VHH binders against o75319. Designs and how they scored, part 236

Target 1, 181 residues: o75319
Amino acid sequence: GNHIPERWKDYLPVGQRMPGTRFIAFKVPLQKSFEKKLAPEECFSPLDLFNKIREQNEELGLIIDLTYTQRYYKPEDLPETVPYLKIFTVGHQVPDDETIFKFKHAVNGFLKENKDNDKLIGVHCTHGLNRTGYLICRYLIDVEGVRPDDAIELFNRCRGHCLERQNYIEDLQNGPIRKNW
Key: E = the ipSAE of ESMFold2; O = the ipSAE of OpenDDE; V2 = 0.75 times the mean of E and O plus 0.25 times the DockQ between their complexes.

## First folded at step 19 (VHH)

Design DD11 (framework vhh_etentamig_d1; at its last look DockQ between E and O 0.84; V2 from the best seeds 0.78)
Fold by ESMFold2, look of step 19:
Structure DD11 (fold): chain B 181 residues (1-181), chain A 120 residues (1-120)
Amino acid sequence: as target 1 above (181 residues)
Amino acid sequence: EVQLLESGGGLVQPGGSLRLSCAASGFTFDDYAMSWVRQAPGKGPEWVSLISGYGESTYYADSVKGRFTISRDNSKNTLYLQMNSLRAEDTAVYYCARYQDTDYSPFDVRGQGTLVTVSS
């Protein structure tokens, strides 16, 4: 079957909007077929995601899905008015330049098309932490000029969990400057 | 129960080619990204390649780019690795692995492996 992803239950479902940005991070929502393996309070469906965002007085305008699988939920489970973008992102490795470019391109496109509202870009991988945190921080550092330590601290605080993979942290702090988009 | 069975390994000269196959059963094959991992004698495992469920995306280690091609046939539940321009350093046991897509354990199922030896 549809086994619950390793350590998925250990993470807060949804973070908070990162102040001064249009980002919010969350763990992957799980479709109904996973709920047989979850206590009611552990469930976090696509609908639960939208309810939690609304409870924060926010609205999603784009979901960027960084997972390398389609088994967690179907895009059809999302409201049709919310654009969905899949960027297949290999885990455990610092994302390659092509993946970073796709992420930056998507964010920049969203900001241009949504300059007249305050909707958020929701970003998730499986746990909403390492790949998600890396790409959000990479964007803030390379495009917005945020200091690496400040980007990391902001992400960690707003996600409610600290970025864990040392190779990602080291690359953000000391790796090559990526001056592409 | 999930099973992965590799085949197609053997002894080959440098510059030669081999095609590895992996027969998958016991799960919905196209729901999962699939990977080849190799382990050379005395070395740790190396992630060779990855392919998404419908082949939308692929990944290759730098050591094999341009020489190896990952593919899959979802109608046959089979994963492939075409290996060209083989070198002595490609000698390893090659494993088919199901990608779990977590930050912690990248694979949840691995086959028994097939030996590739590149010599002389």
Scores: ipSAE 0.651, ipTM 0.849, lowest interface PAE 1.5, mean pLDDT 92
Fold by OpenDDE, look of step 19:
Structure DD11 (fold): chain B 181 residues (1-181), chain A 120 residues (1-120)
Amino acid sequence: as target 1 above (181 residues)
Amino acid sequence: EVQLLESGGGLVQPGGSLRLSCAASGFTFDDYAMSWVRQAPGKGPEWVSLISGYGESTYYADSVKGRFTISRDNSKNTLYLQMNSLRAEDTAVYYCARYQDTDYSPFDVRGQGTLVTVSS
């Protein structure tokens, strides 16, 4: 279907690269079938995503899709040169250990295979904010040893929007470190 | 018009089983993740289970893990909930709901519900 996700229009399409990392967050791009329900300036397609990334003088090396649906766009809408990884991630809930592990494993695998370039890991959920922010911050905290508040501040600043869900923030700040293997 | 219609509820003894169905219409069914939500008397709604559009992924509340199974038949536009080893605390009105895939309001449409009563 072409139902626009709730509050999707309220968020910046693409954030900025997080300094010191390979992460960039963005809201979900929408395939062409959604365009008829959007003003031209509201449209954000897979093509638009790549254009905006290029405008930042960056290049995507991996897209991690955290949405729990496949209706927004198809992997076929992406360039063949950019790997696409789906990690079904339930909204509202703090991601479970399996989801966290899948994300960490994907990121670590990418970094291992891309030591010779500076391509980015693009991460998105529906809004590219809460689920996206949680998992990126969780990685920075658990794997990179970043202070929780620093990770959250960095993400918020770069995304241009702040994490909204208190349960996510609380888990990042006070929750246990998750296993990295 | 989007419509969801639950069926299969009823009275069952503890340890018994029920299978709920939800008939969906008015939208492309397989484009949406679908969910079961329940509300017990005097309690707020509880998210029970979620299934992705093509069934690749499922989610269960801790309270029903190992006992309930969510599934769907997209050729029939139907969502199912197999409930085994039912307990008294499973007594509730069960709703099928269309998942929005957001971190805000998770559901935008739900049915009228079907009553499940677990009692000896």
Scores: ipSAE 0.865, ipTM 0.923, lowest interface PAE 0.5, mean pLDDT 96
ESMFold2 (binder alone), look of step 19: mean pLDDT 82; pTM 0.821

Design DD12 (framework vhh_etentamig_d1; at its last look DockQ between E and O 0.86; V2 from the best seeds 0.80)
Fold by OpenDDE, look of step 19:
Structure DD12 (fold): chain B 181 residues (1-181), chain A 120 residues (1-120)
Amino acid sequence: as target 1 above (181 residues)
Amino acid sequence: EVQLLESGGGLVQPGGSLRLSCAASGFTFDDYAMSWVRQAPGKGPEWVSLISGYGESTYYADSVKGRFTISRDNSKNTLYLQMNSLRAEDTAVYYCARYQDTDYSPFDSRGQGTLVTVSS
């Protein structure tokens, strides 16, 4: 059915571009069938996502969907000009090495193909916070050499919400670097 | 109303196999990832396995990798757990649970469970 995920309403729809990066995080947009369960001001559709991005004078070049379901929206709900990538990512647990690698590979591929523009990599899970934040921070730490605390602070500030999962934070701060190939 | 009904549990010897089933109703089954959770006597619940709505992705706890296989038949609204090479430590009540896809409470519904006992 069209059950709104727990606490989905509690989070800002879209964060800000992370300075020095091509990343922007947002919570999952919900297709029209969810609107009947939401107040008008609570609605956040795929269309709304793109409108909000434009309001920030930005453009999405890629959407990475980390949710473990397909009930929220369909790729067909997105403009054809924006590629969509699904990376099934289990919540609650630190993403495994394969998931991390898939994410890094996708980001690196995008950056190689989009050197001539400034389009953003939009990343979301359900709330666009914990899974999203972990993988973005993991990339910044492992690939860009950013200090863990700096990466976390940057993400939190730009998303407008702080990473909540202690296991994610601990892994980012003290966990091993993951292979980039 | 969401309903989940587990079946297939029983007594089995170490090294044996069982196949659990979960009949789901009250919601669009293929819209949701589904999971198996187990609870052994005196222990907290353990997340065993997860499968996405159309079966594109699966997850297994380290303790069951290579031994258990989760699957689903969306035409029958049924979730399965094939358990091979069973061990004594697999003894538990196994619950079918609907996955919320969050980093908080992972499940919003579960069945009454089916008992699996692995003993010589």
Scores: ipSAE 0.869, ipTM 0.924, lowest interface PAE 0.5, mean pLDDT 95
Fold by ESMFold2, look of step 19:
Formats: structure tokens, sequence, C-alpha cells
Structure DD12 (fold): chain B 181 residues (1-181), chain A 120 residues (1-120)
């Protein structure tokens, strides 16, 4: 189905690169079949994603898709030169340790393989906010040693929207550091 | 029109087993993650389990881990919940629900439910 995700239109399509990191966050791009339900200015396709990244003088080297569905777009809709990784991430609850591990493993692998360039890791869930912000911040806190409040503030500023889910924020600020590297 | 029809509920003794089924129609079944949600008498709904469109990933509430197994047969548009080692606390109406994967409402459709009663 081609149902537009609840409140998807309310979010900026693409954030800004998070300074000092290789991350950029965005909402899920929607394949052309969804555009019948969108005004032209509301469209945000996989092509639009890459155009917006290019407008920022950046380049994607990996897309990590955190959605728990494949109905929004197909990996075949992306340039074949950009690796794509699906990590099924259940919404509404703090991601489990296995999900966090998969994310960290993917990021660490990317950084190793791309140490000689400046390509970005694009991360999205449905809105590019809660699951996306949680996992990016979890990585920055656990792997890079960033203070929780600093990670959250950086994400919020660069995404252009604040993390909304209190259970995610509480876990980042006061929950256990995850050693499941 | 989305239609979800649960079946397989009934009365069972503690320690027993039941298998719930949910027949789905009116949408492309394998495009959607599917869930079981239960509501005990006088309680709010509880998210029991979730399975992705092709079964790549599953989720279980802590209260049912190791005892319940969610599965699906996309060729039959059917969702299942195998419930083993049932306890009195599992007594509830069980609903089949379509997961919508947004930050807001977790489900956009559910069935009429099937009653599971665990009592000696």
Amino acid sequence: as target 1 above (181 residues)
Amino acid sequence: EVQLLESGGGLVQPGGSLRLSCAASGFTFDDYAMSWVRQAPGKGPEWVSLISGYGESTYYADSVKGRFTISRDNSKNTLYLQMNSLRAEDTAVYYCARYQDTDYSPFDSRGQGTLVTVSS
C-alpha cells in the first residue's frame, strides 16, 4: 500500500551533516507510487534525497534503513553505487541490544572501509527522528564517548527537529551504556 | 477494506497450548508487519508480538518470550500465534493488528479478537 505515513509531511526531508561525524539523518523517501497523494512541494523521492545531499556538497556512501517495512521504496530505487543496509528496528520501544549491535557493526565497518574519503552514512526510519536519533546517539555515546546531552543536542540541531520519544531520551541520558560492541 | 479475522481461542488449562490464526484480506498482506495485541479484562492493551512482512524479524513482549511464537503464511494471507505453557495471566482477548511503523499510532487496523481463557 501507498498510504502516506502519519505526520510524514510535517518533517524536513533531510537534515544537515552532524559536524565531527559521518552521519546525516533524513525521513524515509517515498517511491513514485506515493506521489499521487502528495502536493508537488511535498514530494521526497529517493532521487530527491540524492539531489538534496548533493546540494549540501556531500555524498552518501551508505544508507541504513531502520524501518520495519519495505513498502516505502525498494533498494533497487537507489543508485547501485550506494550500499544499502536494512536493520529492522521496532518502533515505540527502545531498540534491543541486537539492533544496537547491528547498527554499531555497520557504522564501524563503514568507517573502516571509507577512512580515505568523506562520504556520509545516511540513516532513516519513517520520520528520521526517533529511532534514527536514538541509534545515532547510542553510537556516539557508546563508541565515541560523547556525553548524552551533547549527542542529543547535536542530533536535534542537525536534524532540524527534536527527539520526541521520552523513553528513548531517558534511556540515552540515564540508561546503561551498551557494551555490545 | 482491510479485514482481519481471528480464530482459535478457547478455554485451556494452565500449561496448555493454543494456536491462534488471523485471516487477512483487503490489502497486500506481505507489505505489512503484523502483530498480536491482547487485552485482559479491565486492563489496557498489551503488545504481544510483531513479525515483519516476510518474517525477517520478530518481536515478543518479555511476558511471552520463549512461550509464544509468531509466524505467517503469505501464500494464505494468514498470521499465526502459537501459544505454549499458558498461564492464567495470558487470559485476554487477542487481536490481530496491522503494524504501521510510525512514531505515533503503532497499528492502523485490528480484528474483532478471539478470547483465550486460561483457567483450572
Scores: ipSAE 0.685, ipTM 0.862, lowest interface PAE 1.3, mean pLDDT 92
ESMFold2 (binder alone), look of step 19: mean pLDDT 81; pTM 0.822

Design DD13 (framework vhh_etentamig_d1; at its last look DockQ between E and O 0.87; V2 from the best seeds 0.00; counts 0 for: pae E 2.7 > 2)
Fold by ESMFold2, look of step 19:
Structure DD13 (fold): chain B 181 residues (1-181), chain A 119 residues (1-119)
Amino acid sequence: as target 1 above (181 residues)
Amino acid sequence: EVQLLESGGGLVQPGGSLRLSCAASGFTFDDYAMSWVRQAPGKGPEWVSLISGYGESTYYADSVKGRFTISRDNSKNTLYLQMNSLRAEDTAVYYCARYQDTDYPFDYRGQGTLVTVSS
């Protein structure tokens, strides 16, 4: 099977660019084989992702895939000109320091290489919410010095859905600043 | 039909070793992260270990780190758990599961394989 991920239909496909950052969050796009299980209005393919980004007058310069599976789409389904990075991120628990380091390293590398353009980093997990929101906020807090509550509020508003997992929220609000990148 | 068939359990002494196997069929094995989950008598399910589709990433519960090794052979559609330095608290039924990349529990299909660690 090509099971639609549980509750995937409940989430907006793509958020808005987070002002003052290079981030945009979205749920996992699903390749064509999943469309048999979806109404036309429910479809959100890799092509749909790029169309929706262009509709916002934005351009992706990197996609960071936080899922722990290869079944949703192949990297080859993406435009060859857009770099793709997989960071295997276990759900249900706060990402470990190695995962946080990989994310920070990827973002810092992107910002260095793209200092002269305005391309965005697209970040997704399955739903584009909990793991995605945690790592984006962790970056903003640790690297950009954003207050935890401000980072969380910005993510929630721009994603269009609030972070749901309390252990993630608690770690962002009360956890130590991490300097691993 | 998705099938997961666990084997390799048995009775071992404390400090001993055992290797569990899980034969998978009915789905594209490489697409899924796979997990071992155990259930001790009178307890709820406990996550033990996780491995990504091509073995690029592994995770272990703190209780088994350094003693257990998860691996997979995608050419044989088989998941393994090497268990060393076994302890009485490792006694459980061990289940092979597909890892659902969501907030919900693992996908179990078999009856599991019993590991008993006893003097």
Scores: ipSAE 0.402, ipTM 0.734, lowest interface PAE 2.7, mean pLDDT 90
Fold by OpenDDE, look of step 19:
Parts: structure tokens; C-alpha cells; sequence
Structure DD13 (fold): chain B 181 residues (1-181), chain A 119 residues (1-119)
């Protein structure tokens, strides 16, 4: 059967909205079948995600799932009112240009369609940290013109955890700008 | 119990082709991304290819792009690796591995099947 992702318990379930952006990062919610392997206070389901977002007086307008598996939860576990987008993103490696473009395109599309509201773009990978942080920072750097160190600091502060992977950090700080089209 | 059993390895000449198979059991196969990893003599393990649960996405190491194709048949709980244009440097034990998508990318792998590319 399914097992709890390694170190999943070590990370805060949901970060804070990144000021000046529509981004919020969180770790992967787990479907009900995982609950039997968790203490009640450790549980973090799709429902819990939305509850926690509401507690922050925010609303999700889009969920971008960067995991490379569908074992954690199903799109059907989410409210129908919130669009779900899967962008398969390989772990540990710097995302390729296609993945980066897909992410940027999704974000830009959302922003164009949601100019009249303040709904958030929720982004997660397994831990909601490295892949999630990289792609959000990559967007801020490439599209919004944010300094790499500022983007990283902002993400780390809001997520409540720091990007861990040196290859991601190095690419953000010193890597080339990726095409936005 | 999770089980992965590789087959299809063997001796082939450079430029030749092989098709590897991996029979999976003991888990919901289509819930997991699956991968091929290889280890050459005297070298560490190398991630070769990855495929998502329903085959929507695939990944290849640069060293095998354009030559190898990963696929799966979820109705048969089977993972495949079509290897074309084989090179001497492709010689290795090839392992089928279940992808975790965590810090430790694989939690289970098979015993492996030997692929030898030699003239």
C-alpha cells in the first residue's frame, strides 16, 4: 500500500501568501487512505488544505501539482470550483525548459483570467519546497524581474522552510534566464 | 509484498536493440511512476528513464535520449524499456524501480537484468 512520503511530517502543511504575488506553497495533501498511518494532528488532506487556506483569509484559484506521482490524492478529491493542473516535474534535477515554460504559461494564463479577483495560485510538490520553490522563484526572476536572492528569501520566509537543494539555488542565482514564450 | 522482476537482458552487438520488461506486483501499479536505473561495472547507479502512472509523462537521461523508450501496460502491471542503437557504454545491469518522488527517489527495485553490448 501507500506509504507516507519521507520527511513529509517535517514540513509545515501550508505556507503564507508571498507578498506582492498570488503564490502560496504547501506540501502535498494526502488522501484518506493515508490517515491510518498518521496521528490526527499530522493529517493533512485536500479538505484540510482548503480549511487552512480559509483560515488565512485566502482563497485558492488554481492548484499546480508538480509531483510525478498520483498516489497522494486524486483531482476528484478537490472541489470542482478550483482548477487543477498537473505538471509532472522530476525531482532532484533542475526542471527543464519545457517544464519551466509550462509553469510560466499556466501562471500567466491564470493571472489574465483572474484580474478581477485575488485568488491564489497554490503550488506543491511532495514537500512543497524544492521543486515548488524553484519554479516559483524562476517565475519571479524571469517574468517579474525580481533579484534571485530576493526571490529565494521571499519564498523561504513565506514557506517557513528554506530551499535545500544546492543545484536549484545555484541555477536560480547564476543560471540563465529562461524563455517566457 | 512489493515485487519487481526484470527480464529481457542479454548480449547484443553495437547498434543492436533489446527490449526489457519488468513485472510488478504487490501494489497498485498505476498509482506509481516507474523507472529504469542501470549500474555499469565500477560505476554508480545511473537514472535512465522515468514514466508517470498513466504514461502521460516520460523522462530520459541525456545519455539515452532518442535511443531508449520507456512505456508501460497497466493492465499487465508491466514496465518496458525499448533500447535501440545500443552502445558499448550502455553495458550495465538494468533495474526496474518504483519511483517515490521523495528525497529517496526509489523505494523498491528488482534484482536487475544484465545488458552487454559488445562486438
Amino acid sequence: as target 1 above (181 residues)
Amino acid sequence: EVQLLESGGGLVQPGGSLRLSCAASGFTFDDYAMSWVRQAPGKGPEWVSLISGYGESTYYADSVKGRFTISRDNSKNTLYLQMNSLRAEDTAVYYCARYQDTDYPFDYRGQGTLVTVSS
Scores: ipSAE 0.838, ipTM 0.909, lowest interface PAE 0.6, mean pLDDT 95
ESMFold2 (binder alone), look of step 19: mean pLDDT 82; pTM 0.832

Design DD14 (framework vhh_etentamig_d1; at its last look DockQ between E and O 0.89; V2 from the best seeds 0.82)
Fold by ESMFold2, look of step 19:
Structure DD14 (fold): chain B 181 residues (1-181), chain A 120 residues (1-120)
Amino acid sequence: as target 1 above (181 residues)
Amino acid sequence: EVQLLESGGGLVQPGGSLRLSCAASGFTFDDYAMSWVRQAPGKGPEWVSLISGYGESTYYADSVKGRFTISRDNSKNTLYLQMNSLRAEDTAVYYCARYQDTDFSPFDYRGQGTLVTVSS
């Protein structure tokens, strides 16, 4: 069911564009059926996501959904002009090489196809924090050569919440550079 | 009321095979990823496998990869675990669990478990 994800209410819906990148992170939007359990100010639907992005004078060109479930919303709840990509990402464990590869491939493809505009890649998991932050930082470190601590600081500041999962943080800071792209 | 009922456990010799089943009720089964978790005597739980709602993605612990296969039949609301090339270290109570997909608690419901004993 329409059970609100644990602690979902505790997180800001949408972060800010990460300067120098094409990324913006957010928590999972919830389809209208979940709103019966939410106060009006707590609601964050797929439509609310797009309205909040527009309020920042930005435009989404791709949504990457990292959740391992389809119960939160359906792709048909999105405007047909915005590409949507599902990358089933197991939580609690550092994402495996196949998942990291899929994410890098999607980002690189987007950047090539959108080199002449300023559209953003929206990335979310359930809370828009741990899996989202890990994969964005992994991309910045491995592909863009950003120092781990700088990537983490940038993500935390722009998301408005710090990465929480220690095994992800340790892997980003001390783990190997992934060359799977 | 969410219910998960495991079956198919038993005594099997090393190198043997066993298939576990989990009958699910009380929720929309294909909305949820489902998991097998095992707990050996005196040990903490181990996440064995995970399958997405329509079987698009699977995950296996390194200890079982290549030997175990998770599957589901959404028309029967049933989760399966095919266990081949069983070893003594696979001895455990196996639980069917519903994956919550949050950063906090990975599972919100589990069954009572079924015992698998691998012994000569």
Scores: ipSAE 0.732, ipTM 0.880, lowest interface PAE 1.1, mean pLDDT 92
Fold by OpenDDE, look of step 19:
Structure DD14 (fold): chain B 181 residues (1-181), chain A 120 residues (1-120)
Amino acid sequence: as target 1 above (181 residues)
Amino acid sequence: EVQLLESGGGLVQPGGSLRLSCAASGFTFDDYAMSWVRQAPGKGPEWVSLISGYGESTYYADSVKGRFTISRDNSKNTLYLQMNSLRAEDTAVYYCARYQDTDFSPFDYRGQGTLVTVSS
């Protein structure tokens, strides 16, 4: 059977909307089969995700899944009204240019198509922190012209946890701007 | 109990080819991304390649891109590594590892490894 990802329980399930953006980060929701391995208060399902988003008076318009597995939940577990996009993203290393481009393209496409609403782009990896934070910050830096330290601080504050991987932080702070198209 | 068993290693000349296999058991194979890691004498472990559960995505270290191909047969619970154009620097013990999809510990299980020696 499925096992709970390492340290998954250590992270807040859902962050806050990043002010001035349409981004919200969260850890991966887990399908029902994982519940038997969790205390009730530890459970975080796709349904729980949407409930928590609603509690914040927000609505998800897109979910970008950066995990490298399909075992956590199925796209069918999500409402049909919310598009789901998988971008396989390897952990531990800085995402490659192709991954960065895919992410930027998805975000830009969403923003273009959703100018008439305020729906959020939900982004998650396993913990919704390092890969998620890097790509969101990379977008803010490269596309929106945000200072790297400001982007990182904003993400950390809103997620409720700080980026942990030094190579990600270093690349955001001192790395080159990536091509947007 | 999770088990990973590598095979296919051996001695090969530079420019030669080998195909490694890893037999997995004790878990739902296609639920997990699988990887190859190698360790050369006197060096630390190097991540070689990664493949997603259904093979939709693959990753390669720069050192092996264009030469190595990772694949899997989920009906056989088997992971493969096709190694072409082998170089002396590819000499190492190659391990099959189950990928933890995290930014912390990349692997939770690893096999005993199979030795690949590239020498003229």
Scores: ipSAE 0.872, ipTM 0.926, lowest interface PAE 0.5, mean pLDDT 96
ESMFold2 (binder alone), look of step 19: mean pLDDT 82; pTM 0.823

Design DD15 (framework vhh_etentamig_d1; at its last look DockQ between E and O 0.90; V2 from the best seeds 0.79)
Fold by OpenDDE, look of step 19:
Structure DD15 (fold): chain B 181 residues (1-181), chain A 120 residues (1-120)
Amino acid sequence: as target 1 above (181 residues)
Amino acid sequence: EVQLLESGGGLVQPGGSLRLSCAASGFTFDDYAMSWVRQAPGKGPEWVSLISGYGESTYYADSVKGRFTISRDNSKNTLYLQMNSLRAEDTAVYYCARYQDTDHSPFDYRGQGTLVTVSS
């Protein structure tokens, strides 16, 4: 279907690269079938995503899709040169250990294979904020040893929106470290 | 118009099994993840289970893991919940809900519900 996700228009389409990392967060791009329900300036397609990334003088090396649906766009809408990874992630609740592990494993695999370039890991859920922010911050905290508040502040600043869900914030700040394997 | 209609509820003894169905209409069924939510008397709603559009992924609340199985038949626009090893605490009205896949309001449509009573 082409139902625009609730409050999707309220969020910036693409954030900024997180300094010191290979992460960039964005809201879900929408395939062409959604355009008829959007004003031209509201449209954000897979093509638009790549254009905006290029405008930042960056290049995507991996897209991690955390949405729990496949209706927004098709992997075929992406360039063949950019790997696409789906990690079904339920909203509203803290991601489980399996989801966290899948994310960490994907990121670590990418970094291992892309040591010779500076391509980015693009991460998105529906709004590219809460699930996206949690998992990126969880990685920075658990794997990179970043202070929770620093990770959260960095993500919020770069995304242009702040994490909204208190349970996510609380888990990042006070929750246990998750194993990395 | 989006419509969700639950069926299959009833009275069952502890340890028994029950299978719920939800008939969906008014939208492209396989485009949406679907969920079961339940509400027991005097309690708030509890998210029970979720299934992605093509069934690639499923989620279960800890309280029902290993006992309940969510599934769907997209050719019939139908959502199912197989409930095994039922307990008294599973007594509730069970609702079929369409998942929005957002971090704000998880569901945009919900059925009228079907009552499940687990009692000796």
Scores: ipSAE 0.890, ipTM 0.936, lowest interface PAE 0.5, mean pLDDT 96
Fold by ESMFold2, look of step 19:
Structure DD15 (fold): chain B 181 residues (1-181), chain A 120 residues (1-120)
Amino acid sequence: as target 1 above (181 residues)
Amino acid sequence: EVQLLESGGGLVQPGGSLRLSCAASGFTFDDYAMSWVRQAPGKGPEWVSLISGYGESTYYADSVKGRFTISRDNSKNTLYLQMNSLRAEDTAVYYCARYQDTDHSPFDYRGQGTLVTVSS
């Protein structure tokens, strides 16, 4: 059901645009049914997400949802004009090559389609940290040629929280470059 | 109260097949990805397989890929594991587990388990 995800309250709702990229990361927004478990200041709904993005003078052009569940919100809770893509990403394990490819394909498609605007790709998992940070950094490393430690530092600074999962960090720093297919 | 009840374990020869079932109650089954976890004698738990709430996505450990198939029937609140081409190394207690999609703990509930023994 409507149980608040473990430690979800501990994370900033939305990060900052990552300079030199089109990425912004956030934790999963929670549909209204979760709000009875939350103090008003703890709420972070799909509407709150869009309000916070607008407060940063930004606009979302794509949301990539990396969660392996559909219980947090439904795509219909989002504004009609924002494309939504679900990439089921298993937690606790380094994302597999299929998942990485899907993410890269989605980002590359967005950049081509949105070359004439400044809209952002919003990426989230449950906390907007480990899976989200891994895939954003993997893209920056493999596709944009960013050094692993620079990608990680940029993500951590802009998210407002450091990547936590050591196997993800080790894979980014020392693992193989993945094919961009 | 969340309840997960496994069944279908038993003794089988190498190369044989078994089908495990897990009856779920006390929660909205479709809302949750579900998993099989096994624990061999004297070993820690191993994540065997995962299936999303409506079956759109599956995951398998390398040790079972191609031999095991996870499935679910949401109308019966039941999770399944079809186990083919069984090997001695598959001997374990198999647990049905509810996946929680957080960074800290992969599972929040599991059943009592069902024993699978693969031996001549």
Scores: ipSAE 0.628, ipTM 0.841, lowest interface PAE 1.6, mean pLDDT 92
ESMFold2 (binder alone), look of step 19: mean pLDDT 82; pTM 0.819

